VH-VL binders against q9ut70. Designs and how they scored, part 24

Target 1, 155 residues: q9ut70
Amino acid sequence: MTIYAFYIYSRKCECVFAHRWKPSDRNSMETLVSQLEQNSIEDDMEKLIFGVVFSLRNMVKKITADQDQFMSYTTSKYKLHFYETPTNLRLIFITNPKIDSLTHVLQQIYTTLYVEFVVKHPLYTHVPPSAEEGGINCEIFRITLDRFVRTLSCF
Short names: E, the ipSAE of ESMFold2; O, the ipSAE of OpenDDE; V2, 0.75 times the mean of E and O plus 0.25 times the DockQ between their complexes.

## First folded at step 17 (VH-VL; framework fv_namilumab)

Design v03 (at its last look DockQ between E and O 0.39; V2 from the best seeds 0.59)
Fold by OpenDDE, look of step 17:
Structure v03 (fold): chain C 155 residues (1-155), chain A 124 residues (1-124), chain B 107 residues (1-107)
Amino acid sequence: as target 1 above (155 residues)
Amino acid sequence: QVQLVQSGAEVKKPGASVKVSCKAFGYIFTGYYLHWVRQAPGQGLEWVGWIDPYSGDTSYAQKFQGRVTMTRDTSISTAYMELSRLRSDDTAVYYCAREGYSYGRGYSNYFDSWGQGTMVTVSS
Amino acid sequence: DIQMTQSPSSVSASVGDRVTIACRASQSISKYLNWYQQRPGKAPQLLIYKASSLQSGVPSRFSGSGSGTDFTLTINSLQPEDFATYYCQQSKSTPLTFGGGTKLEIK
C-alpha cells in the first residue's frame, strides 16, 4: 500500500474529511506525524498537515508569484499531493515518496465523487458532532472513495 | 440498527484450534473494519487484530502472529477468527467489534459496536 | 507499544456523586483516546471517542478531557447503572492498547 491518507479542507482551512488507509505502512504515517510534531506544538494531526501545505504554498507564491504551481511536495518519508478546487476546497493525498503526482486523481475525486455524493446528494451528508462541525459525514462518499482509490494502479 | 452476533461458547483442549464467527446486521458489512478483542476472566481487554471485510486484508497483534487467522464471508456478512495451537492462557471471552469512523479525523480505531462475546475455554 | 495506565484501579462511590477516572499514556497520543464502559457479564460499550466526543446515545453526565498523555473521564451525578468497569484505549497506533480498567463500585 502506497497511499496513506486523504484529506479535504474547507475554504476556511478546516479539515472536513479525513481517511487513512490500512493495513500496511502505518508506521510511515506515524513517522510523518512524528516529524510534524517535532516542529510544532500543535497536537492536532490535521492541523499540522494543513500547516505544512499552507507554508509550502506561501513559499511557492513568494518565489514564483503563482501558488497554483504547487502540486506536490516530496520528502524522504512521504509525498504530499495537492489540489484546490474552484470552490477553494483543498484535497490532499499523503503517499509513498515514489508515487507520481496524483493531482489529476484528486481532481477526478472532486468532480465525480465529491460533486456527485456530497454536493448533488446532500441527503447523504450529515453534520458531525460539534467537535467536527462543518465536516463531511457521508458514508456513500467515503465508501465509494475507498473503492475508487483501491482501483488505482499505485495503491 | 447495527448488531453483531457471535457464535456460541467453545471448549477446547490445548493444542487444538477454535473458530469464532461474527455475523453483522444493520450496516454495510464491507464498509467498516472489524476488530477482535479478547478478555481473560477477571482481566482487561486485549486487542487481537482487524480485518477489512472488503479486501480481506488483516493486521494482527504481534502476540498472535502465526496463530490467528481472520477471514470473512461477504455473502453472509460474517467474519471469522481462528486461533490455533491453543493454550490455557487463551481462555477468554472473544469479542468482535466494528470500527467506528470519524470523517474529520485521521485515526478512527475506536469500536462503536460490539458482539455479545464468545467464551473460549482451553482446558486439559 | 503504547502503555496505558488507569487510576485508580477501583473506586467506591454513591449515587449522585461525581467521579473522575484518570488514564495515562506512555507517550503522546494526541487526542486519540477512547473510553468504554463494561457492565458485568456484558460487552464493552463506547462512551467517548477522540478524548472528548460523546458517543451518540450516551448520557451527557459522561465527559472526557485531556490530550497528549493525560486523560480524564468524568461522571457527574452517578446513576445506579453507572457502576461498572471503565477502560481507556489509545487509537493512535497499533497495536491498539487498553488501560487496565477502573472498577466503579457502589459504596
Scores: ipSAE 0.753, ipTM 0.900, lowest interface PAE 0.7, mean pLDDT 90
Fold by ESMFold2, look of step 17:
Order: structure tokens, then sequence, then C-alpha cells
Structure v03 (fold): chain C 155 residues (1-155), chain A 124 residues (1-124), chain B 107 residues (1-107)
């Protein structure tokens, strides 16, 4: 598997939504990294994501470089794909470093899934999400997001 | 109201197989990982593995590799665990359990709903 | 595999008492530790996830704390329905593993 995780960070740089895809017995060797599986890299990734989200926000505000420069960040192990919404939500994929930019997919998730199922949902908050209030707690968004990502050819 | 309803008790001979079912109610079956956990009489809890009901993908504890098969039928929201080449130390209550979802962290390998359990007795 | 050790294996207490149950992991599991209650003859029920988060519907007299290798479940002002067996479970990595249990008995 090539797409490892999806995150949404708030304007305050807090994680308000996270979804990870579990490695099954069939594909666990492809992701490497041994015994501390599904949650094992989450703490390191949180530090990386926070640093990148904070840095990218400042760079976009100061000078608008071409979107390719700031919309993806690649390490030897991971590629971070980034999209910031008009409401200052930051949508992120974590993938295999060889994957082409998925920023356009992140924008599509916002416009076709998040807006439709979260923003317009009568039972969920229509106020900017906060970690104190449990983040984005919308089951239909989560399930639809998961199914959409599984349809991507790079998944 | 989330509910997991399991099949009835089974009595088996050593060397046989058993297939336990777990029917889900009150939630989107394909949207949550399902785990199997067993408890020998008077003993603690032991994790067997999980299934992703959407894809059918699985992961088993090494102790059960080669003897356990987890499947599901999405048309009836039912998961199954089959344990083969039964031994007397497989005597236990077998639970299915739904993995909870933490919206700030995704899946966290915790079990927020449990079936009532299925007693499997393996005796000569 | 990550081994989980609970102590004590049993504890006797009275209604109204405060009880503390310890759980230790053989290696760091950060905050990926959950607590379950199993009443006699019943399936386990989730109390606490991620070390300190209270599951919906669980009374506030239950609390969890700890990180790394050492974790604690605390029950303030015991009620008659709290006499049960308690299990910790690490959720950091597969295979998921449970502590041996702590039986809370009426004195």
Amino acid sequence: as target 1 above (155 residues)
Amino acid sequence: QVQLVQSGAEVKKPGASVKVSCKAFGYIFTGYYLHWVRQAPGQGLEWVGWIDPYSGDTSYAQKFQGRVTMTRDTSISTAYMELSRLRSDDTAVYYCAREGYSYGRGYSNYFDSWGQGTMVTVSS
Amino acid sequence: DIQMTQSPSSVSASVGDRVTIACRASQSISKYLNWYQQRPGKAPQLLIYKASSLQSGVPSRFSGSGSGTDFTLTINSLQPEDFATYYCQQSKSTPLTFGGGTKLEIK
C-alpha cells in the first residue's frame, strides 16, 4: 500500500481528524518498520506534520511560490501532500515518497466530501473544528473518505 | 444502538473445525474493523486477529496463523471466524469486538462494542 | 510481543472506597493503553481508551492516567456494580495484548 494516512489540521495547528489505513498480513512487509505497527509511527509523524504545517503557513503568507514547491514535502521514508482550504483547514496525505503530488485529490476531498458531508451536515458542527470539541466527528465523512481513497489507482 | 450477536455454543472433538458467526446491528458494518478475542475458562483475554469487512483483508496473531480464517458476508452484515485442527486448549469463549474510531487519531485498536461470546468446548 | 503486567491480581474493597489498579508494559506504548471491565458472566466493556479518555456512558468515578510503561486505573467511591475484573490492553501494535486481570471483590 502507498497511501498511509490522511489528516486534517485546524487553524491552530491542531489535529482535528486522522485516518490511517492498517497494513494487513498481505501488505505489512511493504511498509517495513517492524513490531510497533499501526500506531508505531504516529508520534513521529505528528511532530513532522506540525512543523511542516506551521512552516508552510508562514511561507504562503509571505510570498506565494509556485504550488509545487510548498504543496509537497518528501523525506527518505514519506511524502507529505498538503492543501489548505479557504477556512484555514489543512488537509494532508502521508504516502510512499515515490507518489506524484496528491494535492489535487486533497482539494477534491474538501470540495466533494468535506463540504457536502461535514459543513452541510445538520447534526455536526458548522463552526471551525476544534480539538477540544472532539475534532471533526462525522462518521459519513470518514467512511466516504476511506472508500474514495481506496478507489485511487495509487492506493 | 450498536449490537453484535454471535452464534451459539459449540462442542467439538480434537482435530475438528469450528466456525463462529458475529452479526452486526445498528452501524455501518463495512465501516469498522472487527476483532476476535478469546477467553479460556477462568483465564484472561487473548487477541486472535482482525478483519476489515470492507476489503476482506485480515491480520492474525502469529499463534493462530495457519489455523484461523476470518471472513465476512457484507450482504448480511456478518463476520465469521473459523478455527481448524482444534486442540483441548482452544476451549474458550470467543468474542467478536468492534474497533472504535477516535476522530482525532483514527483507529486505535480499542474495542468499543463486544458480542455476547460463543463458548467453544473441545473435548475427547 | 509487548507483555502487560497488572497488579494487584485481586483487591478487596468496600462500597465508597477508592481503588487503584496498576498496569505495566514491557516496553513503551506511549498512551496506547485501554481499560476494560468484565462483570461476572458478561462480555468485557470499554472504560478508558488512550490511557485517560473516558468512554461515552462510563461514570466519572473512573479515571485513567499514565504513559510510557506505567499506567493506573482509579475508581473513586466504589459502587456495588464496580465489583468485577479489570483488564488493561495495549493498542500500540499487533499482536494486541492484555494484562492478566485484576479482580475487585467486596470486602
Scores: ipSAE 0.574, ipTM 0.825, lowest interface PAE 1.8, mean pLDDT 83
ESMFold2 (binder alone), look of step 17: mean pLDDT 93; pTM 0.953

Design v04 (at its last look DockQ between E and O 0.44; V2 from the best seeds 0.58)
Fold by OpenDDE, look of step 17:
Structure v04 (fold): chain C 155 residues (1-155), chain A 124 residues (1-124), chain B 107 residues (1-107)
Amino acid sequence: as target 1 above (155 residues)
Amino acid sequence: QVQLVQSGAEVKKPGASVKVSCKAFGYIFTGYYLHWVRQAPGQGLEWVGIIDPYSGDTSYAQKFQGRVTMTRDTSISTAYMELSRLRSDDTAVYYCAREGYSYGRGYDNYFDSWGQGTMVTVSS
Amino acid sequence: DIQMTQSPSSVSASVGDRVTIACRASQSISKYLNWYQQRPGKAPQLLIYKASSLQSGVPSRFSGSGSGTDFTLTINSLQPEDFATYYCQQSKSSPLTFGGGTKLEIK
């Protein structure tokens, strides 16, 4: 298993969906979290991940004057794949560093799964618990996403 | 309503094997990870392992590596845990437990539904 | 492995009392901690997940707090059905580990 996790952040920079694939490669994600926590007082993984993305995008914007050029970030331990939708949702994959860019896959997830099951079919969604208010609580989306990702050749 | 129903109590001799079943009702069986947790009499809870009912992929606690096998039959929404080379300290109530899902969380690994437990007694 | 330590191991209280149970991790687990209640002869039941999120259907008298290494389960105004054993469980890393439990007994 080379794909570790998937996240969606709202335009308000809140994590509204998170999925981690198990049981393989848990240590890789734990390593990522550990590394991020070492450099921050924040103990919320989702916020840490977004912080990294935010910082990287700003850096790219300053260097290239084009924030849309940020597609992926690779370290020795993981690769972060990024896609921002026209509605300013941020989709993120965390994978093995050796995996090629999955930005196109993220786009497909948005157009074929998110739009279909979350936007067009709101009946498939559920009101999240109070602690997750505003989040995406759609079982069909989650399950379909999981199945889709598992069909990827890099999985 | 989510319900996990486990097989009945077992009595085994040391060195034997035991296979406990866990049948799931009220949800998409292959859509949720399933864990096994055991509890020796009068003791605390001990995590045994996890199975992905969809793929059949498993991960076991190191303590049980080589002795435990988790499987599933998706056609009947049933998971199985087999423990071999039983010894007296394997005497415990074994639980299957569904892992809950928090859609806005990076980690879950909490058990929102439990089977009723299966008592396995290992005695000579 | 991450070791979880609960304190006290047992506590006696009366109906209507406020009770706090502590759970400590051997290393930081951020907010990846869950609480379970186990009544005698029954399977555990989830009370709190992610340190402070109340499981659906659980009475509001139950609450969880803490982050890092120190966590607390609080039961306000104990009810007769609350006398049970409580377990904390870390969900940060494998293998998943539980505290030793806290038995809440009637005084």
Scores: ipSAE 0.772, ipTM 0.902, lowest interface PAE 0.7, mean pLDDT 90
Fold by ESMFold2, look of step 17:
Structure v04 (fold): chain C 155 residues (1-155), chain A 124 residues (1-124), chain B 107 residues (1-107)
Amino acid sequence: as target 1 above (155 residues)
Amino acid sequence: QVQLVQSGAEVKKPGASVKVSCKAFGYIFTGYYLHWVRQAPGQGLEWVGIIDPYSGDTSYAQKFQGRVTMTRDTSISTAYMELSRLRSDDTAVYYCAREGYSYGRGYDNYFDSWGQGTMVTVSS
Amino acid sequence: DIQMTQSPSSVSASVGDRVTIACRASQSISKYLNWYQQRPGKAPQLLIYKASSLQSGVPSRFSGSGSGTDFTLTINSLQPEDFATYYCQQSKSSPLTFGGGTKLEIK
């Protein structure tokens, strides 16, 4: 398994959606991101992602163009793939570091899944609920996202 | 409302097998992991294993490896746990439990809904 | 395997009392700890997940705290329905493991 997790961060840099995959080999029930946290200095991946997202938000504001919308960030242990929507939602994959950029997949998730199931939901707001309130609470989006990502060749 | 309804109590002899069912109501069955947990009379809780009802993939605690089989029938939203080569220390209540999903946090291996339990008694 | 140790094994208290139950993990589990209530003859029910998040429908008199290896469940004002057995459960690594339970009895 090469895709570890998917996240959405709000314009306020709050994690409002998270989906973490369990390994295909069922010798362990913990997610791949949890295993990564155990084997690194960072023991909370969401805090690491917040730091990266916050840094990218500040760097984008200092640039004269939309250069960082399709950025990725690679370490020896993982690769962070990033896509920012026009409404300042930040869609993120965490993957094996050897995978080519998935920013086009993140864009597809936004335009084909998020728009269809979250934006078109009758109770939709541009500012998603806080993580404490359950975040983006759309069951069909979550299930469809999971099934879509499982079909990817790099999964 | 989410509900998990299990099959009735079973009395078995040592060496036999038992198959417990767990029917899901009120949610998308294939969208959530399902676990099995047991409790011997007067004892604490013991995790048996997990099934992904979408793919059918399973993982079992080492203690049960080779004796337990977890399956499902998605057409009737029902999961099954079969335990073979029963022995007296398998006497317990067996629960199915749904793994919760926090839409801002994802999966976390917490059990937000439980079946009523199925008593399995193994006696000679 | 991560061993979970609960204390006390039993506690006797009156309606209206404040009670705390401790749970210790044999190694760090970050905040991956859940609490369950089990009334006699009933299935367990989730109270708290991820150390401190209150499950929907659980009264606010229940709270959880802790991180790493040491965790606490607190019941601020006991009600008659709170007399039950309480279990902690780690959700960090396989196999999932439970504490031995704490029986809360009426004085």
Scores: ipSAE 0.491, ipTM 0.785, lowest interface PAE 1.8, mean pLDDT 84
ESMFold2 (binder alone), look of step 17: mean pLDDT 92; pTM 0.944

Design v05 (at its last look DockQ between E and O 0.37; V2 from the best seeds 0.00; counts 0 for: pae E 2.1 > 2)
Fold by OpenDDE, look of step 17:
Structure v05 (fold): chain C 155 residues (1-155), chain A 124 residues (1-124), chain B 107 residues (1-107)
Amino acid sequence: as target 1 above (155 residues)
Amino acid sequence: QVQLVQSGAEVKKPGASVKVSCKAFGYTFTGYYLHWVRQAPGQGLEWVGWIDPYSGDTSYAQKFQGRVTMTRDTSISTAYMELSRLRSDDTAVYYCAREGYSWGRGYDNYFDSWGQGTMVTVSS
Amino acid sequence: DIQMTQSPSSVSASVGDRVTIACRASQSISKYLNWYQQRPGKAPQLLIYKASSLQSGVPSRFSGSGSGTDFTLTINSLQPEDFATYYCQQSKSSPLTFGGGTKLEIK
């Protein structure tokens, strides 16, 4: 298994969906968290991941004169794949470092699965019981996403 | 309502095998990881492993590697745990438990639903 | 493996009392800590997940706190049905591990 996790962040930069595949080793995620332990947000992995992604994105924007959008970031332990929708949703894959860019897959997930099961079925989108402002509570989306990802050649 | 119903109590001799079943009701069986946890009499809880009912993938605690086999029959929404080469210290109540899913969260290794437990007694 | 240590192993209290149970991890588990209640002769039941999230249907008198290595389960105003054994469980990494349990007995 080379795909570790999938996340969706809202326009408000909150994690509204998270999925972790098993039996993938969590060491890669722990490494990411460890690298960010210097920050005040040690106990929220989703926020840490978001912080990394957006920090990197901002750096790229500052360095590259060209609108080369941040698409992926690779470390020795993991690769982060990124796609931002026209509605400013952020989709993220965390995978093995050797995996090729999955931005196109993220786009496909958005256009086919998210739009179909979440957008067209707004009843599945609600505020989580927790203090978070929003979340996707759509079992069909989750299950279909899982099955879809498992069909990928890199899985 | 989510419900896990397990098979009845078992009495086995050392060296034998036991197969415990767990039937799921009230949810999509293949949509949630299923774990097995055991509890020796008067002792705490011990994680045995999990199975993905969809793929059949499994992960076992190292302690049980080579002795435990988790399987499922999706047609009847039933999971099975088989433990072989039984010994006296395998005497315990064995629980199946559904793994919860925390929306918006990365980790969901908590058990939101439990079977009633199956007592397995290993005695000579 | 991550070792989980609960304290105390047993505690006696009366109805209406406030009780706190501690759980310590051998290494940081962030907020990936769950609490279960087990009544005699019954299966465990989830109380708290991710350190402080109350499971649906669980009374509000139950609360969890902590992060990193130290966690606490608090029961405010004990009810008769609360006398049971409580377990913490780390969900950070495999293998999943439980604390030794805390038996809450009636005084």
Scores: ipSAE 0.791, ipTM 0.910, lowest interface PAE 0.7, mean pLDDT 90
Fold by ESMFold2, look of step 17:
Structure v05 (fold): chain C 155 residues (1-155), chain A 124 residues (1-124), chain B 107 residues (1-107)
Amino acid sequence: as target 1 above (155 residues)
Amino acid sequence: QVQLVQSGAEVKKPGASVKVSCKAFGYTFTGYYLHWVRQAPGQGLEWVGWIDPYSGDTSYAQKFQGRVTMTRDTSISTAYMELSRLRSDDTAVYYCAREGYSWGRGYDNYFDSWGQGTMVTVSS
Amino acid sequence: DIQMTQSPSSVSASVGDRVTIACRASQSISKYLNWYQQRPGKAPQLLIYKASSLQSGVPSRFSGSGSGTDFTLTINSLQPEDFATYYCQQSKSSPLTFGGGTKLEIK
C-alpha cells in the first residue's frame, strides 16, 4: 500500500479530520518496508503536519508566493501532498515518497466528496468545521472517502 | 445498538479445524475493522488478527500465520475466523471485536464492541 | 513485540476506596494505550482509549493517565460493579498486546 493517511486541517491549523489505512499481510515486501517506515514516524505525526502547514502559511505571508508553488513535501520515508481550498481548509495525503503528486485527487475529494456530502448535507450545520465542535463528524463522508481512495491505482 | 453475535461452543480433536462466525448488527459492517482476540481458560487476552470487511484484506499475528484464515460475507454482515491444525493449547474463548473510529482521529486499534465469545475446546 | 506488564496482579479493596492499577510497556508506545474491564464469564468492555479518553457511557470515576512507557488506571469511589479484572492493551503496533491483568476483589 502507498497511501498511508489523509487529513483535513482548519484555517486555525487544527486537525478536523483524520483517516489512516492499515497495512495488510498480502502487501509486497516493498510495501511492507514503506509501511514499517510510516509506523516508525507515526509518533508526533500531527506535530509534523502542523509544522509543515504552519510553515506554508508563514511563507505565504513573507514572500507573497503563488499558492500553487508549494504542493508537496518529500522525505526519504514519506511524501506529503496538500491542497488548500478557497475557505483555507488544507487537505493532505501522506504517501510513499515515490508517488507523483496527488493534488488533483485532493481537489477532487473537495469538490466531489466534501462539498457534496458535508457542505450540502441537510443535517450538517458546521461549515467551516472547527476542532472545538468535534471536527468533521460525517459518516457518509468518511466511508465514501475511504472507498474512493481504495479505487486509486496507487493505493 | 451495536452488537456482535458469535456462533456456539465447539469441541474439536487435535488436528481438526474450527470456523467461528461473528454477525454484526446496528452499524455499517464494511465501515469498521474487525479483530479476533482469544483467551485461554484462566489466562489473559491474546490478539489473533484483523480483517477489513470492505476489501477482505487481513493481518495476522505471526504465531497464527499459516493456521488462521479470516473471511467475511458482506451480504449477511458476518465475519469468520478459521483455525486449522488445532492443538490442545488452542483451547480458548475466541472473541470478535470491532475497532472503534475516533471522529477526529480515525482508526486507532481500540475495541469498542465485543462479541459474547465462542468457547473452542481441543481435546483428545 | 511490545510486552505489557501490569501491577499489581490482584488487589483487595472496599466500596468507596480509590484504587490505581499500573501498566508498563517494554518500549515507548506514546499515548497508544487502552484499558478494558472484564467480569467473570463476560467479554471485555472498553473503559479508556488513547491513555486518557473515556469511552461513551463509562462513569467519570474511571480515569487514565500516562504516556511513553508508564500508564495508570484510577478508579475513584469504588462501586460494587467495579470488582472485575482489568487489562491494559497497547495500540501502537502489531501484534497488539495485552497486560496480564489485575483482579480487583472485594475485601
Scores: ipSAE 0.535, ipTM 0.803, lowest interface PAE 2.1, mean pLDDT 83
ESMFold2 (binder alone), look of step 17: mean pLDDT 92; pTM 0.946

Design v06 (at its last look DockQ between E and O 0.38; V2 from the best seeds 0.60)
Fold by ESMFold2, look of step 17:
Structure v06 (fold): chain C 155 residues (1-155), chain A 124 residues (1-124), chain B 107 residues (1-107)
Amino acid sequence: as target 1 above (155 residues)
Amino acid sequence: QVQLVQSGAEVKKPGASVKVSCKAFGYTFTGYYLHWVRQAPGQGLEWVGWIDPYSGDTSYAQKFQGRVTMTRDTSISTAYMELSRLRSDDTAVYYCAREGYTYGRGYDNYFDSWGQGTMVTVSS
Amino acid sequence: DIQMTQSPSSVSASVGDRVTIACRASQSISKYLNWYQQRPGKAPQLLIYKASRLQSGVPSRFSGSGSGTDFTLTINSLQPEDFATYYCQQSKSSPLTFGGGTKLEIK
């Protein structure tokens, strides 16, 4: 398995949605090693994601027309794929560092799944509930997202 | 109301197989991982593995590789665990358990709902 | 595999007492530890996940703490329904593993 996690951060840099994928026994040797360290990956990434999201918010004022180069962040262990909506929601994939950019997939998730299941929700606001309030607690969005990501060729 | 209802007790001979069922109620069956955990009489708990009811994908503890098969039938919201080549130390209560989902964190390998358990006795 | 060691194996206590149960991991599991209560003849029930988060519907007299390798479950003002066996379980990595249990008995 090459896609480890998906996150949505609010304009206040709060994590308001998170989803992780479990590797099955059919996965590669790399996936089996990743399975052994899945929650360790999450611990390391929490601080990294906050720092990157905060830095990118501060950098948006200086961004040039080359948006593709600013849409990912790669370490030796993980790659962060980033897409920011006009309302400053930040959609993020965490993947194997060898995966090509998934920014287009993040945009598809926003325009097709988020809009349909979260924006059209009767209690929708432009600012999602805080993490303490349970964030984006929408089961149909979560399940549909999970199923969509599992159909991707790189999954 | 989340509920997991398991099949009844079984008595088996060594070398046979057993198939335990777990029927889910009160939630979207294909939206949550389902685990199997066993407990020998007077002993602690031992994890067997999980199944993803949506895809049918599984992951088994190494101890059970080659002897356990987890399946499901999504049309009746039911999961199954089959254990083959039974031996006396497989005598245990077998539980199915749903993995909880924490919004903001996802799956974290905690079991928020359990079946009532199925006693499997293996004796000569 | 990550081995989980609980202590003590059993505790005798009276209603109203404060009880502390320890759980040690053979390697760091960060905060990825859960606690379950099992009454005789019943399935386990989740009490605490992620070391310190109380499951919905669980009385506030239960609390959990710890990180890394050393964790505790504390029960304040013990009630008659609290006499059961308690298990810790690491949730960091496969295979998921449980402690040996701590049986809490009426003195």
Scores: ipSAE 0.556, ipTM 0.816, lowest interface PAE 1.9, mean pLDDT 84
Fold by OpenDDE, look of step 17:
Structure v06 (fold): chain C 155 residues (1-155), chain A 124 residues (1-124), chain B 107 residues (1-107)
Amino acid sequence: as target 1 above (155 residues)
Amino acid sequence: QVQLVQSGAEVKKPGASVKVSCKAFGYTFTGYYLHWVRQAPGQGLEWVGWIDPYSGDTSYAQKFQGRVTMTRDTSISTAYMELSRLRSDDTAVYYCAREGYTYGRGYDNYFDSWGQGTMVTVSS
Amino acid sequence: DIQMTQSPSSVSASVGDRVTIACRASQSISKYLNWYQQRPGKAPQLLIYKASRLQSGVPSRFSGSGSGTDFTLTINSLQPEDFATYYCQQSKSSPLTFGGGTKLEIK
């Protein structure tokens, strides 16, 4: 198992969906969280993850003068894959460092799964109790996403 | 509503095997990880492992590696935990528990629904 | 493995009292800490997940706090049905581990 986690962040930079795949994700995510926590007082993994992505994206924009868009970031422990939709949703994969860019997969997830089950079928989405406002509680999306990701050759 | 119904109490001899069942109701069985937790009489809770009802993938606590086997029958929304080479210290109430899912959060592994428990007694 | 230590192991209180139970992890678990209630002869029930999130259906008199290594479960205005054993559980890493439990007894 080489895909560890998937996240969706809103335009307001709030994590509205998160999914992790067992069993490889725990150690990898622990490492990620540990590394992120060392650099922040924030005790929210989802916020930390986005913070890193945001920072990296901004850095790339500054360096490349917007010629090259941030797509992925690789460390010795993980690779972060990034896709921003036209509606400014941020989709993120966290995977094994050896995995090739999954930006196209993120795009596919957005256009086929998110649009289909979340946008076109808003009745499937709910804000779960105790969840952040605007969270996506769509079981069909979650399950379908899980099944889809598991079919990937790199999974 | 979510309900987990477990099989009845078992009495086994040392060296034998026991297979406990857990039938799920009220939710998509293959959509949630299922865990097993045991509790010796008068003692605390001990995590045994989890199974992905969809894929059949499992993860066991090291303590039970080689002795525990978790399986499922998706056609009847039932999970099974088999423990072999039983010994007296395996005497416990065994619980199946559904892993909760928090949308928008990165970590899970909390148990939002529990079976009623199955008492397994190992005695000579 | 992450060891979870609860204190006290037992506590006596009266209906209407405020009770606090502590849970400590051997290493930082951020907010990945859950609380369960187990009444005699019953299965555990989830009270709090991710340190402070109240499970649906759980009375508001229950609250959780803490992060890192130190956590607290607070029960305000104890009710008769609250006399039970409480367990904390870390959900950060495998193997999942529980505290030793705190038995809340009626005084």
Scores: ipSAE 0.797, ipTM 0.912, lowest interface PAE 0.7, mean pLDDT 90
ESMFold2 (binder alone), look of step 17: mean pLDDT 92; pTM 0.945

